# VHH binders against c4kar8: the designs that were tried, part 24

Target 1, 263 residues: c4kar8
Amino acid sequence: MAELSTPSPASPAPLDGGRGDELEKFTLRGARQILQLLQDLITHRGLITAHTGGGHSFMTAVLKVDEERGRVVLDPSPDPQANRRALAAPRLTCVTQLDGIRIQFPLVGLGEGQDKGRPALFAPLPAEMLRLQRREFYRLQVPLAHELSCLLKAEDLARKPVEVSARVIDIGAGGVAVVVPTGAAEFVIGGTLPACRLALPDGEPIELDLEVRNLNRQTQRNGTEQLRVGLRFAALPRAADTRIQRYIFKTERALNAKARGGL

## First folded at step 1 (VHH)

Design v25 (framework vhh_vobarilizumab_d1)
Fold by ESMFold2-Fast, scan of step 1:
Structure v25 (fold): chain B 263 residues (1-263), chain A 124 residues (1-124)
Amino acid sequence: as target 1 above (263 residues)
Amino acid sequence: EVQLVESGGGLVQPGGSLRLSCAASGFTFSSYAMAWYRQAPGKGRELVAGIYSGGSTSYADSVKGRFTISRDNAKNTLYLQMNSLRPEDTAVYYCARGDIYETSDYWSPEFDLWGQGTLVTVSS
């Protein structure tokens, strides 16, 4: 049996539908469990990446659960085109993370209207939600203050080499997710980017080979469009693996201490 | 230069009101989600209210109907209007900046810029 390579919990890429048998144990189908999880996303201010198909997504949030009408109310995108794509899509795949736990669910039958006089998107409550808590899929959301970057060795449409400095938005034992300006380089899923350089706050940049695992064009809440690229570590020097793990552990502990007021 | 400066804390009697302000500088304020957190003695930090760049708001159940978060993008200022204050609202209140692109959950690692805090004491 091949081990399933799945995107990280923080990755915007949807988990493979062909892995349904493996993911069944992580799928919630109880109405009360689904309502509780959606309520947790509201109280914890969980931002959601909603995939509309064709490599497009936008940032949203659950504003309200209308239990009597059996629907969720979502925050629309400030980009009208992203909203038009969402309304035209037969299905949205919503991906979010809550305290390192990946949450994914489908929404079907999206409509538009108003909630308390403000524009809103509406959809029926999902019949199922994926809640995936696995240590190997944990991704640290990288604080903006750390300014983590990865210098990518990529190519343009004419296959000419280009170098792109990309911001690292999440990092785990198996890879990183980065954001690049739209059009900065051409990426192909399964392609290898050799001799890239990952800059951690402490020490010299780490030179490593990266495999492109997923691509997603996102319209952010501020209306800015960016390309999010999921990259797998093809092979790590033993010292590099140790440094990445130490960074993840140290940063998570520091952020937990800050959140709990333990300075 | 990149900073958040809080004001408006103080001593108030139960049932009273306070308005907290947070002045932001050194970044494009309108592009960021902003939040108010609090920490009572001996307890962890908790999100009391959040506001996204588009104006959508979120509140902790303990403050719903009593607190109102708002922002003035022209003045680069975040506000928290606190009404019907209770002794259990006593805490240091912190202004926080969220990720320019996304935030996931409260106490999220994506809140990367914090103010120094302002003390609110509710007692007779």
Scores: ipSAE 0.000, ipTM 0.104, lowest interface PAE 18.9, mean pLDDT 78

Design v26 (framework vhh_vobarilizumab_d1)
Fold by ESMFold2-Fast, scan of step 1:
Structure v26 (fold): chain B 263 residues (1-263), chain A 125 residues (1-125)
Amino acid sequence: as target 1 above (263 residues)
Amino acid sequence: EVQLVESGGGLVQPGGSLRLSCAASGFTFSSYAMAWYRQAPGKGRELVAGIYSGGSTSYADSVKGRFTISRDNAKNTLYLQMNSLRPEDTAVYYCAATEYGDLSFYDESSDYDYWGQGTLVTVSS
């Protein structure tokens, strides 16, 4: 089979549903399967990025599934403007991850109200959910204790070379997402960062070329601004690929064991 | 401890039927894609059939219409129903599991996290 032309595993962007038959084998349409998957998202307390169109999105979660009324209950954004955009949108595209597997589903007919006295968003159960079982879409949320970093070779606003040590927040077979302070360097989607150095907990740093795939500005709860940069591995030696995949697998298994054993 | 244990192999005449089972333990079976591979003497492993966690199936052209893959998540068991068996179906059949990989006719190993030890199927007179 031909390879799917999709975003890298580090990208938060929704997958193009217009690829038709390529995604059909990953699409769940059974009502029972959809209900079980939504319950799994509740059980794992999975955060969902809900895309409202026009480059806008907000963070939400499934609070519960109301099987009797055939609807999901979502946590509203603390930003009233984000909620207004969501309610005005003809469709939300929801993207999340469960045990490293990318989950994507549409919600149509969003409404607002209250659930047990708390503000909530409501939508009919989705008619389909995409569950991608491709290694290139998997991404591991990196534990803070691992202190994974990537030394980026970039440019400042004056096109002067700068080196930025960036914290790696997630990692997959196709790339990493890193966080940098706003203003530390300039990034352009499609731009190449040559000879960067990825530091894994075991062994020497891996030297690699990275391509900028996405940019997202975030204001943290403490008021600090950070830039999240999604980076694709442009050229990856076989030995480096093996080390990265081994790190991902070992860490994911350890995290799953801790979560199931009780924290 | 992760285990995949195949059973149901044996000697069968051309045109006969056989059902293989794969008992899984040590991982969350229902979240994994499962596959049957086979390896004939002197040849590499090839994908026979796959089933995704959502129930969608994929088959090699050589077995399409003759073999049926299925799973029982409550019993953590994968099955392969083989009908209209041919001498060229003679092989060791392996059960494989992957959480992350796409089931592909061209990729024998990089997409799979776990493999069973195999069960021999012999189709002859």
Scores: ipSAE 0.000, ipTM 0.146, lowest interface PAE 14.7, mean pLDDT 79

Design v27 (framework vhh_vobarilizumab_d1)
Fold by ESMFold2-Fast, scan of step 1:
Structure v27 (fold): chain B 263 residues (1-263), chain A 124 residues (1-124)
Amino acid sequence: as target 1 above (263 residues)
Amino acid sequence: EVQLVESGGGLVQPGGSLRLSCAASGFTFSSYAMAWYRQAPGKGRELVAGIYSGGSTSYADSVKGRFTISRDNAKNTLYLQMNSLRPEDTAVYYCAVDSETWYGLDTSPEYDYWGQGTLVTVSS
């Protein structure tokens, strides 16, 4: 079979379902292993992006696993529209990352109700979960305190040039994911944004060309909707690559120390 | 650069009240969820209360009904009204910006914070 392209790490977008044969070796189907992985997500407070289709997603978390009823309990979105989209979807594709391991799983038959008096979403336990421990899928969640921004050279709704300062929410070896203000610019998957400027905490902004890889209108835990844009580094100078990797390494170490009460 | 400066801590007797403030700068405050955390000596940080950009709130079970979180977007300020204080509420209180990752009780880095916190001591 033909070799498939590697997906960009710039966004938590789902992996292509048509790659089933290639991904089979990373697919977990044992009931006990699935239960253990879901418990690990609970223990580590793993943030889950649940894709409902049509470029829409919302952030959720596994609240608990109900082994007796064979179902998982998820945190609902504070946005009722996001919950309606999820309940109407034939399938949710859930994507998360745990210590550099990309985890993806489907949920079918989503329902809503209450768990101990609180609103909750319920779904049968997934029959399979994907675990990819590959460096190219690792993305650092950028601390808000770092104020990472990328000045994007894009086009507005009238196709006129516009500069948009976008907040960088995650960064990896292959790209970044950014949040763009609603209506500030239009993006086309596969389009190139030339001469964008990535601001890291130390040194001058890095000038680079970015390719749009995915677009997602994501409902946040606070109920607001954000346009998230996944951007691939099209041509990265070696010096820029070194600076980005150094930032990722140092920040990951600092975050790991913080998580263990090092602050 | 993001800065969060906590104030309003102090010594108070059991059953007393305190109001904490957090002055925020360096980001669009109104667009982000905010939280209060606390840390007693030798323990990890514990989530106390959260407030989303739209005003919805959440509380740790240990403080529900006693504490009230609120925000003033015009002043870029977060507040925590603490009533019916108990000795076990003694801790350093930290203001945190939520990257929109609210989960309840927390010992993990899902919230960023800035500053030294404000000490609350509940004793005679």
Scores: ipSAE 0.000, ipTM 0.123, lowest interface PAE 17.1, mean pLDDT 76

Design v28 (framework vhh_vobarilizumab_d1)
Fold by ESMFold2-Fast, scan of step 1:
Structure v28 (fold): chain B 263 residues (1-263), chain A 126 residues (1-126)
Amino acid sequence: as target 1 above (263 residues)
Amino acid sequence: EVQLVESGGGLVQPGGSLRLSCAASGFTFSSYAMAWYRQAPGKGRELVAGIYSGGSTSYADSVKGRFTISRDNAKNTLYLQMNSLRPEDTAVYYCARLDYESGTDFSYEPNWFDPWGQGTLVTVSS
């Protein structure tokens, strides 16, 4: 039996692959595969969210793979506090996307120094990388030009109702990730935000109940902080699901055409 | 700082029962899904049971009907009631906080890097 009637938690790290571990088939452990994937991230100038634990992250990129020394070279944050948190962390969890495919990998033993006269972070090559090709894990990075927003019905610190217009940064079949100004509203993991309104370009806003899945304070490449909120669609109506899927499909195709067109 | 402290393991005869506890601190316990994993000597870690913030549960086929996972949000404690224990249940049992629901996307952190406790040893032998 491949499927459970009740959702089960996925395997946590480090798992060698117990029975029923679906993630093992998406895990790259070969040195050549890892090197090629890291090189692809460099070639495509992929932005990486590096999680330092405790709900903190910063935006980075792989600048170089040093095969001779067995290291990756990362772009440091302009925020010194983000870099200090990263250097103090026992493990850095890196998350990115390549052609809509979610990529995750750990880095341990982070150090700092310089590469060609510029500040840099260094870490040993990861022993494994996760490359998720499942459609339910696909996240479309929403183009800034779309100005896609979600009006959140939340509470402030005094538990008073507040409406927050949040920018949608990614969207998938199961939910959205949004960014909100720090302090704009109070969020509790597992809490429900009722009657939120997701604005899509093609029609009236979609009214949805959203569940808070995760919270992360992200340091942007310009050094400013924002709160990222992961939201799951609760009881998504069929018509809404169809419109969201249609938006994802159309946007994905347009982004592919734009990239090939040199726009 | 997230901390998970397991207890309740010990030596028990086949057919016996044990109840494991996991005391959680450093996060809003009631808002997270929690799980029990085990690692037998010479084997990798395997999921035993999971419980979501809403109370929904999931079990490995090998323990379904014998083990019961539960939580007490007022005490920030996770439990595993183990009945009809078998020699193959001998393992170190670990408590873990989960950031992922099956069938949805991951949270910002992958589930396999979730916080883990120190473990508690369960030995089932005559």
Scores: ipSAE 0.000, ipTM 0.152, lowest interface PAE 14.4, mean pLDDT 77

Design v29 (framework vhh_vobarilizumab_d1)
Fold by ESMFold2-Fast, scan of step 1:
Structure v29 (fold): chain B 263 residues (1-263), chain A 123 residues (1-123)
Amino acid sequence: as target 1 above (263 residues)
Amino acid sequence: EVQLVESGGGLVQPGGSLRLSCAASGFTFSDYYMAWYRQAPGKGRELVAGISSGGDTSYADSVKGRFTISRDNAKNTLYLQMNSLRPEDTAVYYCAARSYLGTWSSPTEYDYWGQGTLVTVSS
């Protein structure tokens, strides 16, 4: 039996498991994304509420990620009883928040040991992490094999309309980055490109308005120069948003499966 | 699709040096743990050196102070600098890559292996 544990204001109680299917679009399963998020928690010294079941929890933090052994190292509780409950638990549910982003992940197979001569807790890397809010900051690197393109309706140096087929190099919930040959069109930060067409592998091109956010001239390994244009979705219908999120999730899942089977 | 190609092996005299390279393609090299393994005649494969995506390194006791593992993420290339080579270092050297899939995989198993490069240390 356990006494009632109150969640930290910075780390609210775990989300209802009945919303698992709805939350799937916010679940990270890619090894790189999981590692990056754990490193972000270390960098920000994010406090984690680890729920051990039976109404019990304790405050911890990720001390390091042991990439070689596929493990995360956690700060033990100063309360020995909390550590004993954690070690006895079949699963920890870890909850934290960084800059308004809710992060939640399971840990299974918790053990105890030493880190630099100090007591530590460790577990295998989580197979999945939930990241809610600020999804617009996530960028999937588009595989070259997908040949994703976006037909841009832009202007040339003389302000005359031109159409440019640009390769999509990354995509997120809030926009895309494309590469354009130098001189193919002029872009103005804050300018709107109306009725552009984003081609995803599965289905009809998506017609959408894009806002120019940033411009970078990138020198390639072979010495050639390309213009990288960051484009924001100015207005994205729910159906288009769903298709883009589905593409991102399916591609991440496929890349993770190619790296090592196990979604 | 995924390929690891080792180079730089050869015949060298005791006390000599060699630098092995492993060119990686078909995956996001910078996100992977990379390692060098070796297999001597009549022996099993053993870890020589490893390097995490963050640059943390590990070495077998027999090579500490003599070998240096490094990576160049811009070139998708793994290196092993081998100094003060001994006849006991004679082996086929393999490049290996491992992703980090949490609870779904063994932390010591590798996803991708090169075909190996032979290093012979003899007079």
Scores: ipSAE 0.000, ipTM 0.097, lowest interface PAE 16.9, mean pLDDT 76

Design v3 (framework vhh_vobarilizumab_d1)
Fold by ESMFold2-Fast, scan of step 1:
Structure v3 (fold): chain B 263 residues (1-263), chain A 124 residues (1-124)
Amino acid sequence: as target 1 above (263 residues)
Amino acid sequence: EVQLVESGGGLVQPGGSLRLSCAASGFTFSDYYMAWYRQAPGKGRELVAGISSGGDTSYADSVKGRFTISRDNAKNTLYLQMNSLRPEDTAVYYCAKGYSSGWYSPTESYFDYWGQGTLVTVSS
């Protein structure tokens, strides 16, 4: 069975409205719950991908919640064009993860100004936040220190076969999200990349067939653009599934133990 | 359907001990991360202890050395042995089921099923 409107579990891409009824049970509407979740994002320094429409997004973060004025304060992009695109958008769709759980919320009425003399973006508090408690949407943010990579078999701009080493930014039971160097390859949603190699710690690379589920051109906090590709495991051997889940568990435990002061 | 039923709560004096049990049904218990949370009056829920399908354990700093989490996969039961109890351990204790085995997060949103809770009161 296929859900055409559902983005890959390996993607920061926004969920569409075709699943409204199914997502209601994961939607937070209480003011206290929303404030607490936003504060959790601040405390854990959660990076947010803000989608402005047209396949464009930029990386931001919640700097603070101004409860008296009923608004959130966001970190602007160092790229002025990304900020202009955001201000012109009817709404931002913000996507992030907290401890592997996907969080998504809309911001409407974005403005710009200053916070304590520094440039900032402002928006009214969201009326709702989506917190997806589904196993298929659980994603481990891969620590940079692990330098996880996936060797992709794709095509370049001239449609010639090319092998591209892509950095794995998140991983779950259903797939991975990777960062592809600019201009290194072209991708088609629904296309299959055969015999790719996922390099996990402790052992040989895992050979996998990957399906392209989504593409996002993201403006980084340093102002540069990168292509993020969401990839689904087309078929996964039992041994590979076990190794991936073991990696996720061990890494999450280590990160959570540090964050919790020994738990 | 998934069911989690806690038992073993009660009133104890400081320094006393209690053993909590959580009877699980409706899922393959041995495959899942299980946890104990607690909520004291006027406070939010906090993670007390967790145990993976493989038996790896994690504890909150406030209970390390005093509490022991364990599981009996043959009986589909989760346990919390609480020793050297303090008045600040007074709370409703909840059994919680995580996602499939090996996945762990300290956030409440990671746990998809919760028991009704059992009250532990530590007072003289």
Scores: ipSAE 0.000, ipTM 0.130, lowest interface PAE 16.2, mean pLDDT 79

Design v30 (framework vhh_vobarilizumab_d1)
Fold by ESMFold2-Fast, scan of step 1:
Structure v30 (fold): chain B 263 residues (1-263), chain A 124 residues (1-124)
Amino acid sequence: as target 1 above (263 residues)
Amino acid sequence: EVQLVESGGGLVQPGGSLRLSCAASGFTFSDYYMAWYRQAPGKGRELVAGISSGGDTSYADSVKGRFTISRDNAKNTLYLQMNSLRPEDTAVYYCARGLSTYWSGTPKSAFDIWGQGTLVTVSS
């Protein structure tokens, strides 16, 4: 399985064009499915990152869907420059999430006006929406200062049990990516590592079974080889899932606070 | 209609206590992460306390040991018990509903519904 490079949690980047075979199966083109998904975003007041190109984006939300006029109504940015960039853009790429599912859709032909006396942005209904149903897609890049580790129970080249403390480099709802020194253990894609221990700050290690999903060898600038291992949570108790989600939220909050404070 | 309605704010002297309540309606309250934010005069919004659907809590360093967040899923109500109040706790306190996921990348983006707020004034 190919390694997925996920966007920063502070600024979700659009995925590659939806005409790739791998993304086609996650693309909604039915008018009723699109309307229902947009209505779900309204009901849950899902926040949307709208990418206008050139590295520019702003936060918005779907305020309503006007089925009669075939358009969506979006909340404008408080930054007038962001709105001007959006109106000038040939395409707006909207990225959001709903119940752990990544949602991405294009808007073309953005206009401005008023809705019930308040400024609003308008666009025709999208012809397609990407709904990536893999809740493990999102990955938080783990700050080096956290020294997050996972104790892996694996086998060496002689098929003898070994324990390897691996540094966690990213974490999501569905799994972690770790780095191990080359030769520390043997990993087989699809293999299960039972009773591994994920060490999160502020609590006891979480015991869980991990499935190997991908392997990537890389050479660091110092010439040291390391193995990057992508691991899926095979079965995750609700309490463990809650702790992982809390860690991700706390870390985003701390990173945002550092950005504002200049730390 | 999804609504969050805060209550319990008021004037209190330093060292005093207040309990804030947030009545939620229009959604399945028990499924959501819930939080209390505050905004002091001339300052930005600060996340004060949060509680998961499973009851796990988190607090800002400024309030740890003094504030307690709790929820009553049968009553669709979120609470903030504030003890040992200080003048710097003076703010409008907002109840907020978290996204069903944490993927939006900022504390602001992690919360999609906000109440109208309730004013807490700590003054002698």
Scores: ipSAE 0.000, ipTM 0.104, lowest interface PAE 18.7, mean pLDDT 76

Design v31 (framework vhh_vobarilizumab_d1)
Fold by ESMFold2-Fast, scan of step 1:
Structure v31 (fold): chain B 263 residues (1-263), chain A 125 residues (1-125)
Amino acid sequence: as target 1 above (263 residues)
Amino acid sequence: EVQLVESGGGLVQPGGSLRLSCAASGFTFSDYYMAWYRQAPGKGRELVAGISSGGDTSYADSVKGRFTISRDNAKNTLYLQMNSLRPEDTAVYYCAKVTYRITSSGSTYEVFDYWGQGTLVTVSS
């Protein structure tokens, strides 16, 4: 994993602002949904990283939801300084994970008091909560209908040049995963495949150098054996990078529109 | 119009230090995750370091303990302090504005908006 830019599902780092409508479909605003999610965090004793701004954060948990008073009860930090920073902050950004699902929500108007005779932090119920299910390996699954392919320039087992048309099964900022028939070519982890051609739906094929990162032999549902090859983009020109990002964005937008239409 | 202008690269001997700067304009700098990535001759793009809007940092294993990423939101500027430089650090360094995209299943992937020409860092004797 060469790129550090793809956070794990359990990553405490918050998703930064400015995304507008892109996160809207994953934002819960219904009071019932918010209460249910907070209760799930209580039931599973989920640890929350609360960011107070200025690079400061502390570990907390939801102890209780007080529906009558419209507030959440949080476990205070054992560090008094962290609690003082939290109380002084205009808002907290809370980040947690539940069964691989990233949950993020703001808390505004933090106060302190007692819960069952013990110190506690209180905040009004959040008006929104972000729930992101991160069960894929941070890659866009390429729709089969797109027939996305990559012509690989490789060598056969006798070290002779061979061209293999491989189906692209996923794509991300740093590379693609492709499937090839077993025995079609020899792949060496760390080896470079020069001048390969990635065929996106719009425009000319993109010529790029690919580095072999991983190899997995898989038996498909129909009994067919395939080699899955993970390939990293080498020296990707800005124009090519822009086209790949545009394809990912357009495809995800279309998939999201279909999902909302199906609901 | 989003613009990112990198500066501070140069020729330095092994063990030396350089400080890179990225001047940002055309967007609300303080709201975005910012990153430094690099591209060495004949190699692919590698993310070097990232910093969230709240100041949380992440580093590639190859540079951890040697490089420090920081930001000045008042000046809309991103920095990379590079210490104990090695020949392997030779690359063009790019500043990137990071936007997260989400799949239909809720998985997240990154989209890089890089608008700069980069700044060349050469580490040799």
Scores: ipSAE 0.000, ipTM 0.103, lowest interface PAE 20.1, mean pLDDT 76

Design v32 (framework vhh_vobarilizumab_d1)
Fold by ESMFold2-Fast, scan of step 1:
Structure v32 (fold): chain B 263 residues (1-263), chain A 125 residues (1-125)
Amino acid sequence: as target 1 above (263 residues)
Amino acid sequence: EVQLVESGGGLVQPGGSLRLSCAASGFTFSDYYMAWYRQAPGKGRELVAGISSGGDTSYADSVKGRFTISRDNAKNTLYLQMNSLRPEDTAVYYCAAGTSPEQWLKYLSSGFDYWGQGTLVTVSS
């Protein structure tokens, strides 16, 4: 059982409103910036995965930006069924990556026609584009052997201060997920935990203010209940950001090398 | 060219079992978070099970204890062992691959980089 489960990607479920606020910082809404990013995709021949819903997608590319008519020209799929799904979809979610930068944007009002005598798909220019460094959305699953911990400054049921050493199960540029024993402390979504301490292997604990974003109750094999808490970094000093990114990079590379048998 | 090709779907009676496979090519499979999604007629797509590059698994509450996700990095293949199948498990099952671990990918299906074409599972007498 879970008290508050993480939502399935496509199912209707309560959303953490803070996710919208966090992504807004990485959202391009200026016409010039959108045009420049689309031109960068053309210049680098960026392949785009266009999601049409229902688990269906196809590979495409921006062939041209028609600034006068305010539209993009896309390469149709060689699969006619994929093109039919795309044309029937109320929205395409386009995802691509350039040099570790994730780019995501919606296209609405897809049509078909010809460009220079060849079949093409057309859509109005997107009103927004998400541009994320890999670090902004990447979450490292923390190896159990690392025993990574975060000392949480929270409150108990009576609102008395308590300190809880929580095991970090995943970590990214924006926050951590931790597990705590049920009843160790009370957590409220949107609540702030000030002056918590993240223990990384390479130095002094990092003092951080954390915001509670989600809660999931989990029952372990031995019948012990644990609470999974998603925590956002409310403010992250540059030195702390650098240390966290270094840990993520080093650990990911070590795990990848080990999976390949270790060179 | 990146491809994810699902197989193993079919018609099965309630209480039966099926094993789905997803053959991956065109990317470094071992570096990717892999997942199974499903979509029933008239319903939205939902996450069934996920597995990280390190082997950590997650399951939807509706399938916990009945389904097992696994991966074989040497064969570039993802599996879903489905036991004790129920009529409500009837859906098209999709294989998905992404570079972002659980927290991003659980919330946003658009976080997956690659998707298969799906394999139909029908649980009916």
Scores: ipSAE 0.000, ipTM 0.112, lowest interface PAE 17.4, mean pLDDT 78

